# Ledger of designs, part 39: VHH binders against Galectin-12 (LGALS12)

Target 1, 336 residues: Galectin-12 (LGALS12), of Homo sapiens (Human) (q96dt0)
Amino acid sequence: MSQPSGGRAPGTRIYSWSCPTVMSPGEKLDPIPDSFILQPPVFHPVVPYVTTIFGGLHAGKMVMLQGVVPLDAHRFQVDFQCGCSLCPRPDIAFHFNPRFHTTKPHVICNTLHGGRWQREARWPHLALRRGSSFLILFLFGNEEVKVSVNGQHFLHFRYRLPLSHVDTLGIFGDILVEAVGFLNINPFVEGSREYPAGHPFLLMSPRLEVPCSHALPQGLSPGQVIIVRGLVLQEPKHFTVSLRDQAAHAPVTLRASFADRTLAWISRWGQKKLISAPFLFYPQRFFEVLLLFQEGGLKLALNGQGLGATSMNQQALEQLRELRISGSVQLYCVHS
Below, E stands for the ipSAE of ESMFold2; O stands for the ipSAE of OpenDDE; V2 stands for 0.75 times the mean of E and O plus 0.25 times the DockQ between their complexes.

## First folded at step 21 (VHH; framework vhh_6fv0_2)

Design aa5 (from y2 with S100A; at its last look DockQ between E and O 0.64; V2 from the best seeds 0.00; counts 0 for: pae E 2.5 > 2)
Fold by ESMFold2, look of step 21:
Order: sequence, then C-alpha cells, then structure tokens
Structure aa5 (fold): chain B 336 residues (1-336), chain A 123 residues (1-123)
Amino acid sequence: as target 1 above (336 residues)
Amino acid sequence: QVQLQESGGGLVQPGGSLRLSCAASGFTFDDYTMYWVRQAPEKGLEWVSDIYSSGSDTYYKDSVKGRFTVSRDNAKNTLYLQMNSLKPEDAAQYYCARDAYEYYPGKNWFDVRGQGTQVTVSS
C-alpha cells in the first residue's frame, strides 16, 4: 500500500474506505483456508465501500449485491480488485459499471492492469432503472464471471487477469447498498439452464425471528429448494431445521449439535442418523443450508458443499405444511 | 501523457452548424468511451454526448438529440461533434473527455485534459 505525501491527511480516510478489513499484526494464517467457511454478509455499508474477500476469489464463488438505484443516479461501479493499494492503484480484474444517464440503461465492463485501462466492453438493455431496488449476482466460473440482475442473466465477462489474484471488493458511485453477500454457488444446479434465483438477505425482519415458522401451503414438490441463511450465536447449543405436517409430526429434521459437533437427520420417531461430513458451523459465523427436494427424498448442501440425502416419498412431501427453524441462530434468509 | 486537443469552435447564428474535433494522443483511443461535455459561464460541467469505443453506440442529452451527432475515427484518433440547428442555449466551452472509469471523491467521471473550444451562438 502507498500513501500520498503532504496536504490534507487523506491517509486515514483512504485507509477507512479503501481497506476497512485488515489482518491483525502478528496473526498467523492457516495456509489452506477452507473455501466452505463463508464470510458473513455486510448490511448497509457506507459507499464508497472497500472490503477484503476472505480467501480470495475462486471458481464456484458468488457475490450478491442488494441495493437501490437513487432517483438521481448517474452511474455506480463494482470493482473486483487485486489488492487495495492506492498508489499505484490495484489491478482491477473486473470493473462492472451500470450507467443510467440515458433512457437506455447499460453496463460498461473493463480491466485495469498496471495502471492502464484495457478495451472496454458494453452490454445494452439493463433492466434496472433509477429508483429501482435490485439484486445482482456475480457468479465466478472457470473462464468467466456471469452476472444476473433480479434473477435474469445479463452478461458474462471473460477474465483477462487471473481470478485467483482477486481478493478485494470495491463499491463506488450512485448506489444505496442494502447488503453484500459472499456465497458459494449451488452444487446441485450445475447442469440446469435456469439462472440461480436471487434470495435477498433481510436484517432484523419480524418474519425471521427465531423460532421461525414458515408456511408451506401446498407442501413441497420435486425441484423446489429451501434456503436458510443465518449467523450462529456466540454461545450456541444446537439448532434445527424441521419440516412438519399439519398434525405437527416432523418426518424430517436436520439438527446441528455444538456440544459434540454433529449434524444429523432426526426421524419422526427421534432416530438419529449422522451425516458424515465436516461440521461447518461455528460461533458467530455465517452459514447457508440448502435443501433440494427430489423424487424419493431431499438433498442437503451446506455453504455450497453437497453433503447427503434422505429418503421421503412424494406423498409425504405434499403433506408438509411448515418449515420451522429453532435454536442458537439469527436468520437472514428463509426461502421455500 | 494523455493529451486531448479540441478545435472547431466559433461564432454562428441561431440555426447554424459547427463541427468540433478532438485530437487524442498518449493512450489507446479505440479502447475508450469518449465524451463531449460543455461548460456555460457560471455553470458546472454538463454531459452532452458519448460514443462507445467501437463507434457503434451513441448517447445524447435530451436537449441536443436529433441536432447533434457524435462520431469517431479510430484510425486517426479523432472524436467529432457535428452540431446542427444551434440555439443560444448551446453556447459554451466544449471539451472532449475520455472515461475516467472511477468515481473517487473529488474526481469527475469525465477525464478532461484540453483547454476546450468556444461555441458562441448569437444573432
């Protein structure tokens, strides 16, 4: 990192919004960070906003941006950077720049390498306008990033710099940011042509108070997904994700126990079937549980890692009426 | 260093025409979106038009659409603004600019480098 000399003391201001997340002095990092440990979401950051992407970017990562375009917006940008230096400026592997100064909103993308902007690329017909809320997904693949806006594919951009060098996210310009999320791509939909639907983060929503009850009026059918995103509390004991019928029977319950660090399926009769997988829940750490419903049962992914399945016939799936989440968590998203 | 040199301004009567030119050097011209911006006395810098790096897409402020035409010759590193049906409201110092690709506090998204060229519209 470099600092300007003389004049106003911009160094503290620049450090504050350029590199707000830094390593502690003397900290020894694990040389092989687990890519399935998720960085927590950030709510209502002040723009300009710059943060470290924990573990950097790799294929299979997803960044989610929720926000509102101001009524007088001209443009904003999201920069995926190789470091957070101010002088020289960091390389920017992917500059994503929506523009609203005309009646036909569009995006300009580019790369900054060695202080030089490269050939810009343009995508017309951005389905987003001044005053609109949005959810933008950046899905990082092997050769390109794909971007969707409000659940619809919008663009792809082939990498010109190695994705593995990207470790910093910057957000600048005419944007009101509600949330920034850091997720892994869903492992079960790789072969699907449908773009992953965006599922917004909610902070302190009454509908997400734990214990949380979420109605399933028509039950569940094959192809449907349940997504639960939350934060493990400071001194957790356990939490459960239960699917219940009208008689309050719970044919399937997923239980995480912190005392013995086990994850298990709990049957209607209380029988415990351990899930043989790493325990990816930690105090004060963000998590995502995904349940995919199929003919013959359901599949589980944690933090983007597919772990296991349990059997359930289709008639039992249609009889489910309630999703309930209880225990030592705070919730940011429940989708069914 | 990056250089942008505007020319072609002058005095015209209302309804008249002018063609502005901007000679560019010190960067890869055909990699950048280019802008025409203007500044009237006691006013700030105002976006007028821009053109995509290939020349394939053009955008105009509503008040000049249909009267002004932006174009570029990437082989000659030159940006043009054809101004027809000029009105007294169009009188200003005109600048070309390349995209700055950033919004950093204290910096416009227009990278203006030249002295500009004056357009005066009077009867």
Scores: ipSAE 0.474, ipTM 0.806, lowest interface PAE 2.5, mean pLDDT 83
Fold by OpenDDE, look of step 21:
Structure aa5 (fold): chain B 336 residues (1-336), chain A 123 residues (1-123)
Amino acid sequence: as target 1 above (336 residues)
Amino acid sequence: QVQLQESGGGLVQPGGSLRLSCAASGFTFDDYTMYWVRQAPEKGLEWVSDIYSSGSDTYYKDSVKGRFTVSRDNAKNTLYLQMNSLKPEDAAQYYCARDAYEYYPGKNWFDVRGQGTQVTVSS
């Protein structure tokens, strides 16, 4: 009676996203303006997790939390704190606390001030389940934070402490965190009352292997935004975002050249138009490229900052069928 | 000092009723979710019911739904548990507890608990 050899389940190689190695002290990186600073996303942090929010919180900031509720989860909390002191305990401007001990999950929100909790606020009908993945988006406004769960608006909480005092994120309790993202509102949307959609980070997804091809079966319509988020590799050679038509022509390409630290639009015919902006594509740095399709062309934003537009024939935009990303980058989000 | 004091426990026959009370002091009672928890002999602590600070939202363990009713009088800083149709399996030490808001692994979801009151259900 031959004992069946227990096939060792292939160890899930936790690809440790190595913390970007501190650049050698000698490369004078041109100081990137603070407005172009992107706080790096964090992947698979260990809970309890506490981190500084770069530049603190202000209106228009978003924090995205992607994760899984454990099967045996009682509760977890996301705290937006005024500091990281252990003693005295920092104020918590916004405490977000999902609870799963009841048949119907719910959320408690509160504020800690001067070591005292204030009056709790409760939201029933939380659309989170034990054993399920989730995407939570915190959108900070002038007077209140809005929270979406899995793309749906869930609650709003009016600030009881100044948002400007918040500089720390804390995650505690029964939660598996896949990613934490620090995002800005879309710079192209003036006055949009629409709740921003959170797009999940695809960690080590085969779909995001570079070169990456994303089909655009309907072409691009005015108001559509392409999102590309990635990490520049340690020894970058080139990076391109190309829009291709049905004939596989690339009427428009965004190209980052690492050798000369230039960013340019490249036409179908190879004509280069330099983009006058700080070069942001340094080795081991995270980046965000946004392309807004509009009548008559494309608007570009990098790391939340608008960098102008390139003209493109409307007919050519409608004939686009492929987004192609190539070069020395690792992608973690592509949306079109 | 924050204090919780339970009362109203006793011996009751199956099918009988008891009303537990919990007197709260040393904190703003109406700011907190309050819990009833119980511990039977040789069993762990189990959640029975919670009530929101305003008293408008209540939750119950499935085994006690329709039989138990949690309520609060914020003006009196008092939590109540009306227990009807008591069963032998309801016999336990009953505690009132205050929500901790913060939760850490291996800790309770309450920061303050009373001394408890014994409920015995016997024929």
Scores: ipSAE 0.804, ipTM 0.927, lowest interface PAE 0.6, mean pLDDT 90
ESMFold2 (binder alone), look of step 21: mean pLDDT 80; pTM 0.800

Design aa6 (from y2 with E102D; at its last look DockQ between E and O 0.55; V2 from the best seeds 0.00; counts 0 for: pae E 3.8 > 2)
Fold by OpenDDE, look of step 22:
Structure aa6 (fold): chain B 336 residues (1-336), chain A 123 residues (1-123)
Amino acid sequence: as target 1 above (336 residues)
Amino acid sequence: QVQLQESGGGLVQPGGSLRLSCAASGFTFDDYTMYWVRQAPEKGLEWVSDIYSSGSDTYYKDSVKGRFTVSRDNAKNTLYLQMNSLKPEDAAQYYCARDSYDYYPGKNWFDVRGQGTQVTVSS
């Protein structure tokens, strides 16, 4: 009577994707301030997924989750954790738990502290459906996290633990993750009651092939924000973001020069105005460029940090018809 | 120690009624979503109903909607299930369970459940 060998359940290899910062040992990369470092997005991670949040969480951070709710999904959870230990279990500052076993999906939020769950909080009317794609944004403020679902505000959760203790993201349960993004809030929206719009990452989209052209049929109006997100290639030569008029003139171009590690505004006539900022465009670095159109010019933000403005005639802004992105980058998002 | 103790099960005729109770101890009862689950002979564990911490939000399996009512008395640390219009297919061991707030591979929706109470529906 041969005792059936108890098949050891394959240990869930928690793939800690240590992002190999393959810093080649020799290049003294000028220390980029931590405030300018963006964690690259992760595409199609296997769930359960646990990752370190670079620099931890602080006010002004945003986590973007793109995915699909499986047809047979019961629930999934997104945990913002204080560490990655398995034993003891880390504290969970913010537990976000969509549930689909009911006729109307809903979310439970909670905090785990010292191995004990606290009082649950419930939000009904979750606009997620089984079989459907979603975009969830976690916007971390000073006192609370705001969550949007598919571009709509859904909930706010006041912190029960210090946000500064959070350094880990965990995703568990019935979820297909397409992308996880780590962003900063738009610095131009400070004080605005408007919920930041989430723009999804697009992986290998034909629309984002470089050189990338985006039509601006109505020109640019004050308050409009251009968003460019991408990854610098391994052997970068140049990178440019150009705004072009109907005559294909470029009254303004943002140029990153990799040879001299400079960022500059280039005028229609080729006049170069250097931007006083840390050079962020190193090989395989993730970046975000924001351009805010205002009366009298453009404001620039890189990786969530405002870097000042360049003057531009309002008439020239209204005559713009094309956003053109060129150079040694892979694009994940272009929005105008 | 966290404990859940079910009571109120018994034999009832089709169309009859029972009221189950679950006494909770060893944790802050009013912080948790509570579940009723059942297991019929030769069947798996089945979700029946849940009630949130506030007692205002309740959910039911479609087959028991309109017949079963979950409620809680947080002051007494007690969960209830009023079962009306009982059917033979409702016969099962009924368990009270506490929400785990976790969904890991191999984990249930709950971390603790009672010993159960038997409900038999027979003519």
Scores: ipSAE 0.826, ipTM 0.931, lowest interface PAE 0.6, mean pLDDT 90
Fold by ESMFold2, look of step 21:
Structure aa6 (fold): chain B 336 residues (1-336), chain A 123 residues (1-123)
Amino acid sequence: as target 1 above (336 residues)
Amino acid sequence: QVQLQESGGGLVQPGGSLRLSCAASGFTFDDYTMYWVRQAPEKGLEWVSDIYSSGSDTYYKDSVKGRFTVSRDNAKNTLYLQMNSLKPEDAAQYYCARDSYDYYPGKNWFDVRGQGTQVTVSS
């Protein structure tokens, strides 16, 4: 296992019973290029929670926060920090502070630089109340972070400190955190105006048990994405992501085979077309598969990196009715 | 050095009025949300009202809504609380506070710095 020099230490809190990120003694992994490391999701962290953001922040990164506002909440904060020191307090490039002490919930944003809070910014009409569940997505762009709440754009905040200095996430206050996700935007989508929605992380959900089936009642159209996030099991053999039609034939299957470390497209009749790319699946490590559907077929990204495409006409896409995931993985997010 | 100095408290009969003032120095007053909080004997600090840095948005504890009005004069670095229709339960030491923005274990959301001003409501 190799790491670049000058990296930052891992986060300070890890949920200890599921979706582990700590390897047992004696385990071996293939070398992983740093640019393809998927930062593991965190489930049910204890607040206050502080962790490193692997690779720091840059444009195209997202952070997802899934949780519940306590019934007696006054406020909580999510801080995107430049370091994790305790004393003095680190600079905070983006302080995101929802407030619930009134019947009109709102957010205060600010920056802490050199121990001094700068000018506050207020964003009204937060569609959360005490007792609400939420999914908040932070999308980091070149000049500003955009924040959505439950799939709806809520605010933007222009950076006052360089985004490249942010390497730490802190979560404090009156919040129950179900999950934290560290994500990348869809690498195939161009155009700055698209605002991606976050998708829930589900720990040990019966709906996501493998083999997992997910209906596609309208088929698929160009521009739609499928997202599969999971954990590779201890002794993996293979796993597949299959798209099936009404007759239960699978015109398209993505197959990862661990014995020979190959990734391939499998046709309906079993023809194998190898994907020429690093094999990015490892025992007991998290992964993300993204399939983007387009006019001429579909594109594949793994862990935020675009890898290949295969052809499929639009009529065939519209006739697909089922997404099926099988094999040596445990899933925590499936979106279609 | 951040300083907050409260004044304007006193003795008033039920139904009466008082206007509290808070003089601020040592920080950029118009960058901060400001608070009025109060403490009755043997009770903790209780949020009463807050006003955002521009003065454009105000919030009140339900029991004082319609009776109290918070305001600020950013040119004079001064926070005010107009208290009308005072009740015995409003009797307390009143403090102004700036927003701390931080919430770390063992720290308050309210940055109280002054000695406060006493409001007493007689029978």
Scores: ipSAE 0.685, ipTM 0.891, lowest interface PAE 1.1, mean pLDDT 84
ESMFold2 (binder alone), look of step 21: mean pLDDT 81; pTM 0.808
OpenDDE, look of step 21: ipSAE 0.812; ipTM 0.931
ESMFold2, look of step 22: ipSAE 0.285; ipTM 0.660
ESMFold2 (binder alone), look of step 22: mean pLDDT 82; pTM 0.817

## First folded at step 22 (VHH; framework vhh_6fv0_2)

Design bb1 (from aa4 with E102D; at its last look DockQ between E and O 0.54; V2 from the best seeds 0.68)
Fold by OpenDDE, look of step 22:
Order: sequence, then C-alpha cells, then structure tokens
Structure bb1 (fold): chain B 336 residues (1-336), chain A 123 residues (1-123)
Amino acid sequence: as target 1 above (336 residues)
Amino acid sequence: QVQLQESGGGLVQPGGSLRLSCAASGFTFDDYTMYWVRQAPEKGLEWVSDIYSSGSDTYYKDSVKGRFTVSRDNAKNTLYLQMNSLKPEDAAQYYCARDSYDYYPGKNWYDVRGQGTQVTVSS
C-alpha cells in the first residue's frame, strides 16, 4: 500500500525583481537627488507581484496600473504595504480590492494594522468589466489617496497609517497586469481640482518608434501639456524634443547632451540656453519630460520637478505643427 | 478567539421558510462583510449571499434572488438569512463566514466560518 507522495506545492517564488542597477562599478554617477529619480515601469509582471517602491510613498506620488480583468475573475487586490515580510504580514496602509462576483462590480478598501483589518470601506459602480482592459491611477495626496479608473475619478481614501511607512506594492488575485508605472504628479496641475489624465505606457508601439513625430494640427494652446516618457538607451548619443512649425523650422528644442551631461534649450538659430538642473539622462534611466504651454513660453518639468521656463512668441507657438522626438531613447508615452 | 455559530436549520417542505442566525464573537463584527455559504452533498462550497458592514448593501446568488434575504444586527453581533420559497436544491449545510479581505492563491474569500447548520428540504 504505497503512500502517495504528497506533491509539495511549488513554493510561490516571490520574484523580488531587484532592478539590477547594473551601474558599471567605475562610473561615479553624479548623485541624482532622490526627487529626480523615477522608478522604471514594469511590463507584464507575473501575479502575485511584489515590488519595492523606490523612495517609498509620499504626497505627489502616482502609481499607474494597466491591465485586463480576466473573464473568470472573482477579485484582485492592490496593496500598498509597509514592508515585504511574509511573516509577520506587513501592515497594509491602503488595500484596494475590486470584486466581480456580483452583478455590479464594486471595490472594498481597507487597512491592515498589526495583523488586524480595520473597518471596510465600499465604493459601488466600479467601471471595470471582466475581459476588459483598464487603467487605474493611484494619486497619493497629503491626507488621502485618490483613485481614478479609466480616466474618471472613482474614490478617495483617507490614510489610516502614515504614507511615509509605505514602501512596497503588492498585486494579488485575478488580474492580468500589462504595466505598473511609478510617476510623480504633474507639477503644473498644482491647485487644479482636475484629476490628472492617465496616459498609458505603450510597449514596442510602432507609433513610438524613434525618431517619433507627432502632429500638432492646431498648434499648441495655453494650458496644453506635452508628455514624453521613455528610457535612455545603454549607449546614448543624443536626445532631443523639438517643436517644429509648418516650415519644419524648430523654434524650440530641448536637447540632452550626453557627452557633457548638459540640458539646454536650443533656439531656431542654434543659440543654447543651459538649464540648471541635475543631469538625469543616464543609460537605462527612466525619465519623464513635461512641457506646459503658457502665454509667452514653455514650462519644463523633468521627473515631476519644475525646472523653469523658456520664452516663446505666442505666434510661434500657434504656428507649431509637429512634435519630434529623436535620439537614443525608447519611448513609452508621447502625448500632446 | 474569533467564533461564528450558526443556528436555525432544520427540515422544511418545498415552498417552506427558514430563518438562519449566526452569532459572531471575538472580533469587531460591524467592521466586516459577512457571508452565507452552503455546501450540498458531493458539491463544493458555494457562495449564497453577502452583506456589507453597514448592512445597506447586500448581494445574492442568482438562484436565491427574491427568495433569500440577508440582514445583520450589529448591536447583537448577529447575521441572519431569511429563506423563503425553499427548493430541494437549497438543501445544504449552511455556513456563516467572515470576509478575509485577502485573495491569495489557495485562499478563500473568507478566513473564518462556523460549524454550519443543516437545511433539509423534503416532501
């Protein structure tokens, strides 16, 4: 009577993707201030997925989750955790739990503290469907997190634990994750009651091939924001973001020079105006460039930090017809 | 210790009614979504109904909609299931369960359940 060998369930290897910052040991990278460091997006992680949030959570941080709800999904959860320990279980500052077992999907939110769940909070009318793709944004404020689903505000959850204790993201359950992004709030939207629009990451999109051209058929209007997100290649040569008029002149170009580690505005005539900021464009670094169009010029933000403005004639702004991105980068998002 | 104790099961004829009760202890009852689940002979555990902490939001399995009503008395730490128009297919062991708020591989929607109460529907 041969005792059936109890097949040990394969231990769920929590792949801690330590992002090997393979910094070559020799290059003394100038210390980039932490405020300028963006965690690169992760594409198609296997669930369960647990990752460290670089620098932890603070007000002004945004986490983007792109994915698909499986057809047979019952529920999934997104946990913002205070650590990654398995035993004891870490505190969960914010538990976000979509549920699909009911006719109308809904979300339960909660906090786990000292091994005990607190009072649940419920939000009905979740605009997620089984078999459908979604974009969820978690916007962390001073007192509460705001969550948008597919570009619409869905809920707000007041913190029950200090946000500063959160350093880990966990994704569990019935979810297909396409991308996880770690961004900063757009610094130009300060004081706006408007929920920031989420722009998804696109992996290997033909539309984002470099050089990338984006048409601006109506020019640029005040308040319009250009978003460029990408990764610097391993052997960068140049990187430029150019705004071009109908005559293909570039009245303004943002140029990153890798040889001298400088960032500059380049005028139509080739005049360089250096931007006083840390150089962020190192090999394999994730970056975000924001350009806000205003009356009289453009405001620049890099990785969520405002870096001042360059003056432009309003007429020149209205005559713009093309955004052109060139150089040694992989693009994940271009929006105008 | 967290405990759930079901009662109110019994033998009923088709079309009859029963009221199940579940007494909760050892935790803050009014903080949790509560569940009724059932297990018929040779079948798996089946979700029947849930009720949120406030008592205002209730959900039902389609097969029991319009016949079953879940309610709670948070002051008494008690969950109820009114079952009307009972059918032979409703015969099962009924369990009260607490929401786990977790969904890990191999985990259920609930972390604690009672011993159950037997519901038999027979002519």
Scores: ipSAE 0.787, ipTM 0.916, lowest interface PAE 0.7, mean pLDDT 90
Fold by ESMFold2, look of step 22:
Structure bb1 (fold): chain B 336 residues (1-336), chain A 123 residues (1-123)
Amino acid sequence: as target 1 above (336 residues)
Amino acid sequence: QVQLQESGGGLVQPGGSLRLSCAASGFTFDDYTMYWVRQAPEKGLEWVSDIYSSGSDTYYKDSVKGRFTVSRDNAKNTLYLQMNSLKPEDAAQYYCARDSYDYYPGKNWYDVRGQGTQVTVSS
């Protein structure tokens, strides 16, 4: 964005540029076949950053913003927009605007409708300052968005425009963005952990090299979760998420097989129990696997949708010692 | 249609006081955070103070804390800046501004519409 040179400024700040949406010749974007297919994350985007939210927003979606507040920051904004035009400005259903120009950081939220800002809303005591790294989650519910900062609830904002009209994310101002994630709200964390501690994306970490092993030194207890986020490789064969005991037996393995497009639980002795769900894994497609542990076994969510469960007695769960992930994936997050 | 009109400036001796006013029209005044900014000769706009739309929260540049008080009267659509213990470094053209909320190149976070009011501090 730029103003004409020569020092003559109009009485309004009208941008003349259209949002760039042009594709290369011959490219064809596949339609999203299911409402819970995840848009891939973006790493180190240059600000100002504007992108389409695949499938638009609806209740159950979560946007994750990972970054750093610059040492000289005045403010930045995250806009959930109805379109991407520069002039006229698009409607902005939710404008999230942290301010750092004082020793008391705070957030101003608002809505832009028909070129007019509506009544501002202020939330004090933002636990984020110049130089801080952060993980911000935007959790979109039926009537409001809830925002957490570094795993702690910070604000809620009731919608003033229909959430279904939001199709664009804009990030502007004094912010260094490390990652933007497009996820679904965890279907199992009702009444237990509304705002998990935060599960950042990691790039090229040795801890995430496949085959990936993570110790479970105390086994697993009810209420604990495992989160795996990754990208299916270009020519996938299979991948597994295995839970192993100290004797190297794997009483529970989740296996995705690309040859027959099946997802299954595999028992210690190789018994296969198919999971009746659409096969959501595809070459170069981002995914999230969540395993919730409970007294009667564990539950699976894929891309935020609860799918399948398997029974294990509590003694078997407590004897698990290792999480192992192998196969045709690249990992961005493993939380155990 | 948005109008901001500043008044109350003038010449004052060091240690003196002035009260600036800003009359607002053409928008819903009590929906917006309002700012005082100033521009000294050969300098850019400098943030001085701001006040939340309800009047409940005020913020000040460190160099004016304890000397300046921002306030607003939402029934009269008027923003005020009480300036006490004025110093020569406070001399500037003072503008009120409403929050732009939106990002623009050059950090145009202050929606300045008026001519401003001159504050001169000299012996």
Scores: ipSAE 0.656, ipTM 0.881, lowest interface PAE 1.2, mean pLDDT 83
ESMFold2 (binder alone), look of step 22: mean pLDDT 81; pTM 0.809

Design bb2 (from aa6 with D30E; at its last look DockQ between E and O 0.57; V2 from the best seeds 0.70)
Fold by OpenDDE, look of step 22:
Structure bb2 (fold): chain B 336 residues (1-336), chain A 123 residues (1-123)
Amino acid sequence: as target 1 above (336 residues)
Amino acid sequence: QVQLQESGGGLVQPGGSLRLSCAASGFTFEDYTMYWVRQAPEKGLEWVSDIYSSGSDTYYKDSVKGRFTVSRDNAKNTLYLQMNSLKPEDAAQYYCARDSYDYYPGKNWFDVRGQGTQVTVSS
C-alpha cells in the first residue's frame, strides 16, 4: 500500500525584482536628489507580484496600474503594504479589492493592522468588466488616497495608517497586469480639483518610435500639458524635445546633453539657456518631462519637479504644429 | 477565538421555509462582510449570499434571488438567512463564513466558517 508522495506545491517564489541598478562601480554619479528619482515602470509582471516602492509613499505620489480583468475573475487586490515580510504579515495601509462575483462589480477597501482587519469600506458601481482592459490610478494625498478607474474618479479612502510607513506594493488574485507605473502628480495642477488624467504606458508602440512626431493641428493652448515619459538608453548621445511651427522651425527645444550633463532651452537661433537642475538623464533612467503651456511661455517639470519657465511669444505658441522627440531614449508615453 | 455557529437547519417540504442563524464570537462582527455558503452532497462549496458590514448591501446567487434573504443584527452578532420557497436543489450543508479580505492562491473568500447546519428538502 504505497503512500502517495504528497507533491509539495512548488513554493511561490516571490520574485523580488531587485531592479539591478547595475551602476558600473566606477562612475560617481552625482547624487540625484530623491525627489527627482522615478521608479521605472514594470511591464507584464507575474501575479502574485510584490515590489518595493522607491522612496516609499508620500503625498503627491501616483501609482498607475494597467491590466485586464480575466473572464473568470472573482476578485483581485492591490495592497499598499508596510514592508514585505511573510511572517509576521506586514500591515496593509490601503487594501483595494475589486470583486466580480456579483452582477455589479464593486470594491472593498480596508486596512490590516497588527494582523487584524479593520472596518471594511465599500464602493459600488465599479466600472470594470471581466475580459476588459483597465487603467487604475492611485493618487496619494496628505490625508487620503484617491482612486480613478478608466479616467473617472471612483473612490477616496482616508488613511488609517501613516502613509510614510508604506514602502511596498502587492498585487494578488485574478488580474493580468500589463504595466505598473510609479509617477508623481503633475506639479502644475496644484489646487485643481480635477483628477489627473491617466495616460497609459505603451510598450513597443510603433507610434512611439524615435524620432517621434506628434501633430499639433490646433497649436498649443494655455493650460495644455505635454507629457513625455521614457527611458534613457544605455549609450545615450542626445535627447531633444522640440516644438516646431508650420514651417518646421523649432522656436523652442529642450535639449539634454549627455557629454556635459546639461539641460538647456534652445531657441530658434540656437541660443542656449541652461536650466539649473540636477541632470537626470543617465543611462537606463526613467524620466518624465512635462511642459505646461501658459500665456507668455512654457513651464517645465522633470520627474514631478517644477524647474521654471521659458518665455515664448503667444503667437509662436499658436503657430506650433509638431511635437518632435529625438535621441537616445525609449518612449513609453507621449501626450499633448 | 473566532467562532461561527450555525443553527436552524432541518427537514422541510418543497415550497417550505427555513430561517438559518449564525452566532458570531471572538471578533468585531460589525466590521466584516459575512457569507452564506453551502455544500450539497458530492458537490463543491457554493456561494449563496453575502452581506456587507452595514447590512444595507446584499448579494445573492442567481438561483436563490427572490427566495432567500440575508440579514444581520450587529448588536447580537448574528447573521440570518431566510429561505423561502425551498427547492430540492437547495438541500445542502449551509455554512456561515467571515470574509478574509484576501485572495491568495489556494485561499477561499473567507478565513473562518462554522460547522454548518443541514438543510434537507424532501416530499
Scores: ipSAE 0.826, ipTM 0.931, lowest interface PAE 0.6, mean pLDDT 90
Fold by ESMFold2, look of step 22:
Structure bb2 (fold): chain B 336 residues (1-336), chain A 123 residues (1-123)
Amino acid sequence: as target 1 above (336 residues)
Amino acid sequence: QVQLQESGGGLVQPGGSLRLSCAASGFTFEDYTMYWVRQAPEKGLEWVSDIYSSGSDTYYKDSVKGRFTVSRDNAKNTLYLQMNSLKPEDAAQYYCARDSYDYYPGKNWFDVRGQGTQVTVSS
């Protein structure tokens, strides 16, 4: 066996000090409703990595981990913790520990309570290998966490400690982390246990430069979604998400205007229809826009909360050919 | 309070066999993955094998596969390593270890507690 060396040595600045702050000292936050706080992703954190989970965990939260398993990896762990103490270690409600020291990768899960590891649980046939890129999604339900690996269900683990006590994420061991995402459940998937597809975050990708354009060669059909994740710039003016047809008209445009703090649908002819909901875009804050296309039109969710629908006939949806995003945002994810 | 006591080492000729035992106390043995690791002079600890808490799944370093068999008796809190067809390269101090589960600076992922037992393979 070997151990990590270089910048991942034991005793890194993150591992040996108290919980990191979310923001720099002296930085001010605009007032925002607590129910719409969406924790921003973290890119390329140094492992060991420990951070607060905004608002703690509850059923319906998801954590997304994007990274690479090193070629010489032995194991890594992702810990959902009740606090950030180092000595003694905090309670760990869910310890997720992939192992690669054999030719049959597997995961060990456990709970640490009062300094004592409980009964281990093993899941074989982990679909990760040394050298693989991965996207892991942790979905927290009422009684258990479910884990998918690269879009496929892998394991579930029943809570032995209250989920509501979990407020800290820790990542340790032989892992290169590209991004950590903190997401809410898609509000439009009622009564289903299907795992949502994880959509990777991309940092400073040329494909996501604003204005960003994506072709829709087949248009859109019922059940399809568009997901836009990004960061509102420091001094925002507006941004739009536009869907354009073959004739280059934009029958659907979602516009956020910061001067008057309005969110609106803009018709093909420029008519503005305000969305009757709180304005959920704030300078330097992470956002997620989700558009679900359905037979009667489309539905909008912002930061995991459904805000309403607008009518559009199915033939108009199928005639859409381009998704365009412009304005005062930096994009991390566009799925169309 | 956690104790691991290795025994069964000794001197054998190449091709010979030994059976190592590890008596465990001070923790719930049946809850833990257990390891055999070894240390030759001037070398670090080397993973040899491990066995899942139920005994149902076993893993081996390639160089010992087919020659060594790890097993456990959860009723007796005892871990075993049957070593057959021993080679000079197998000579080392052998330790059992429980899984540490956790990473922490200055702590090995093998939780070694005993003095080990010496395996010597003669000329």
Scores: ipSAE 0.652, ipTM 0.881, lowest interface PAE 1.3, mean pLDDT 83
ESMFold2 (binder alone), look of step 22: mean pLDDT 81; pTM 0.808

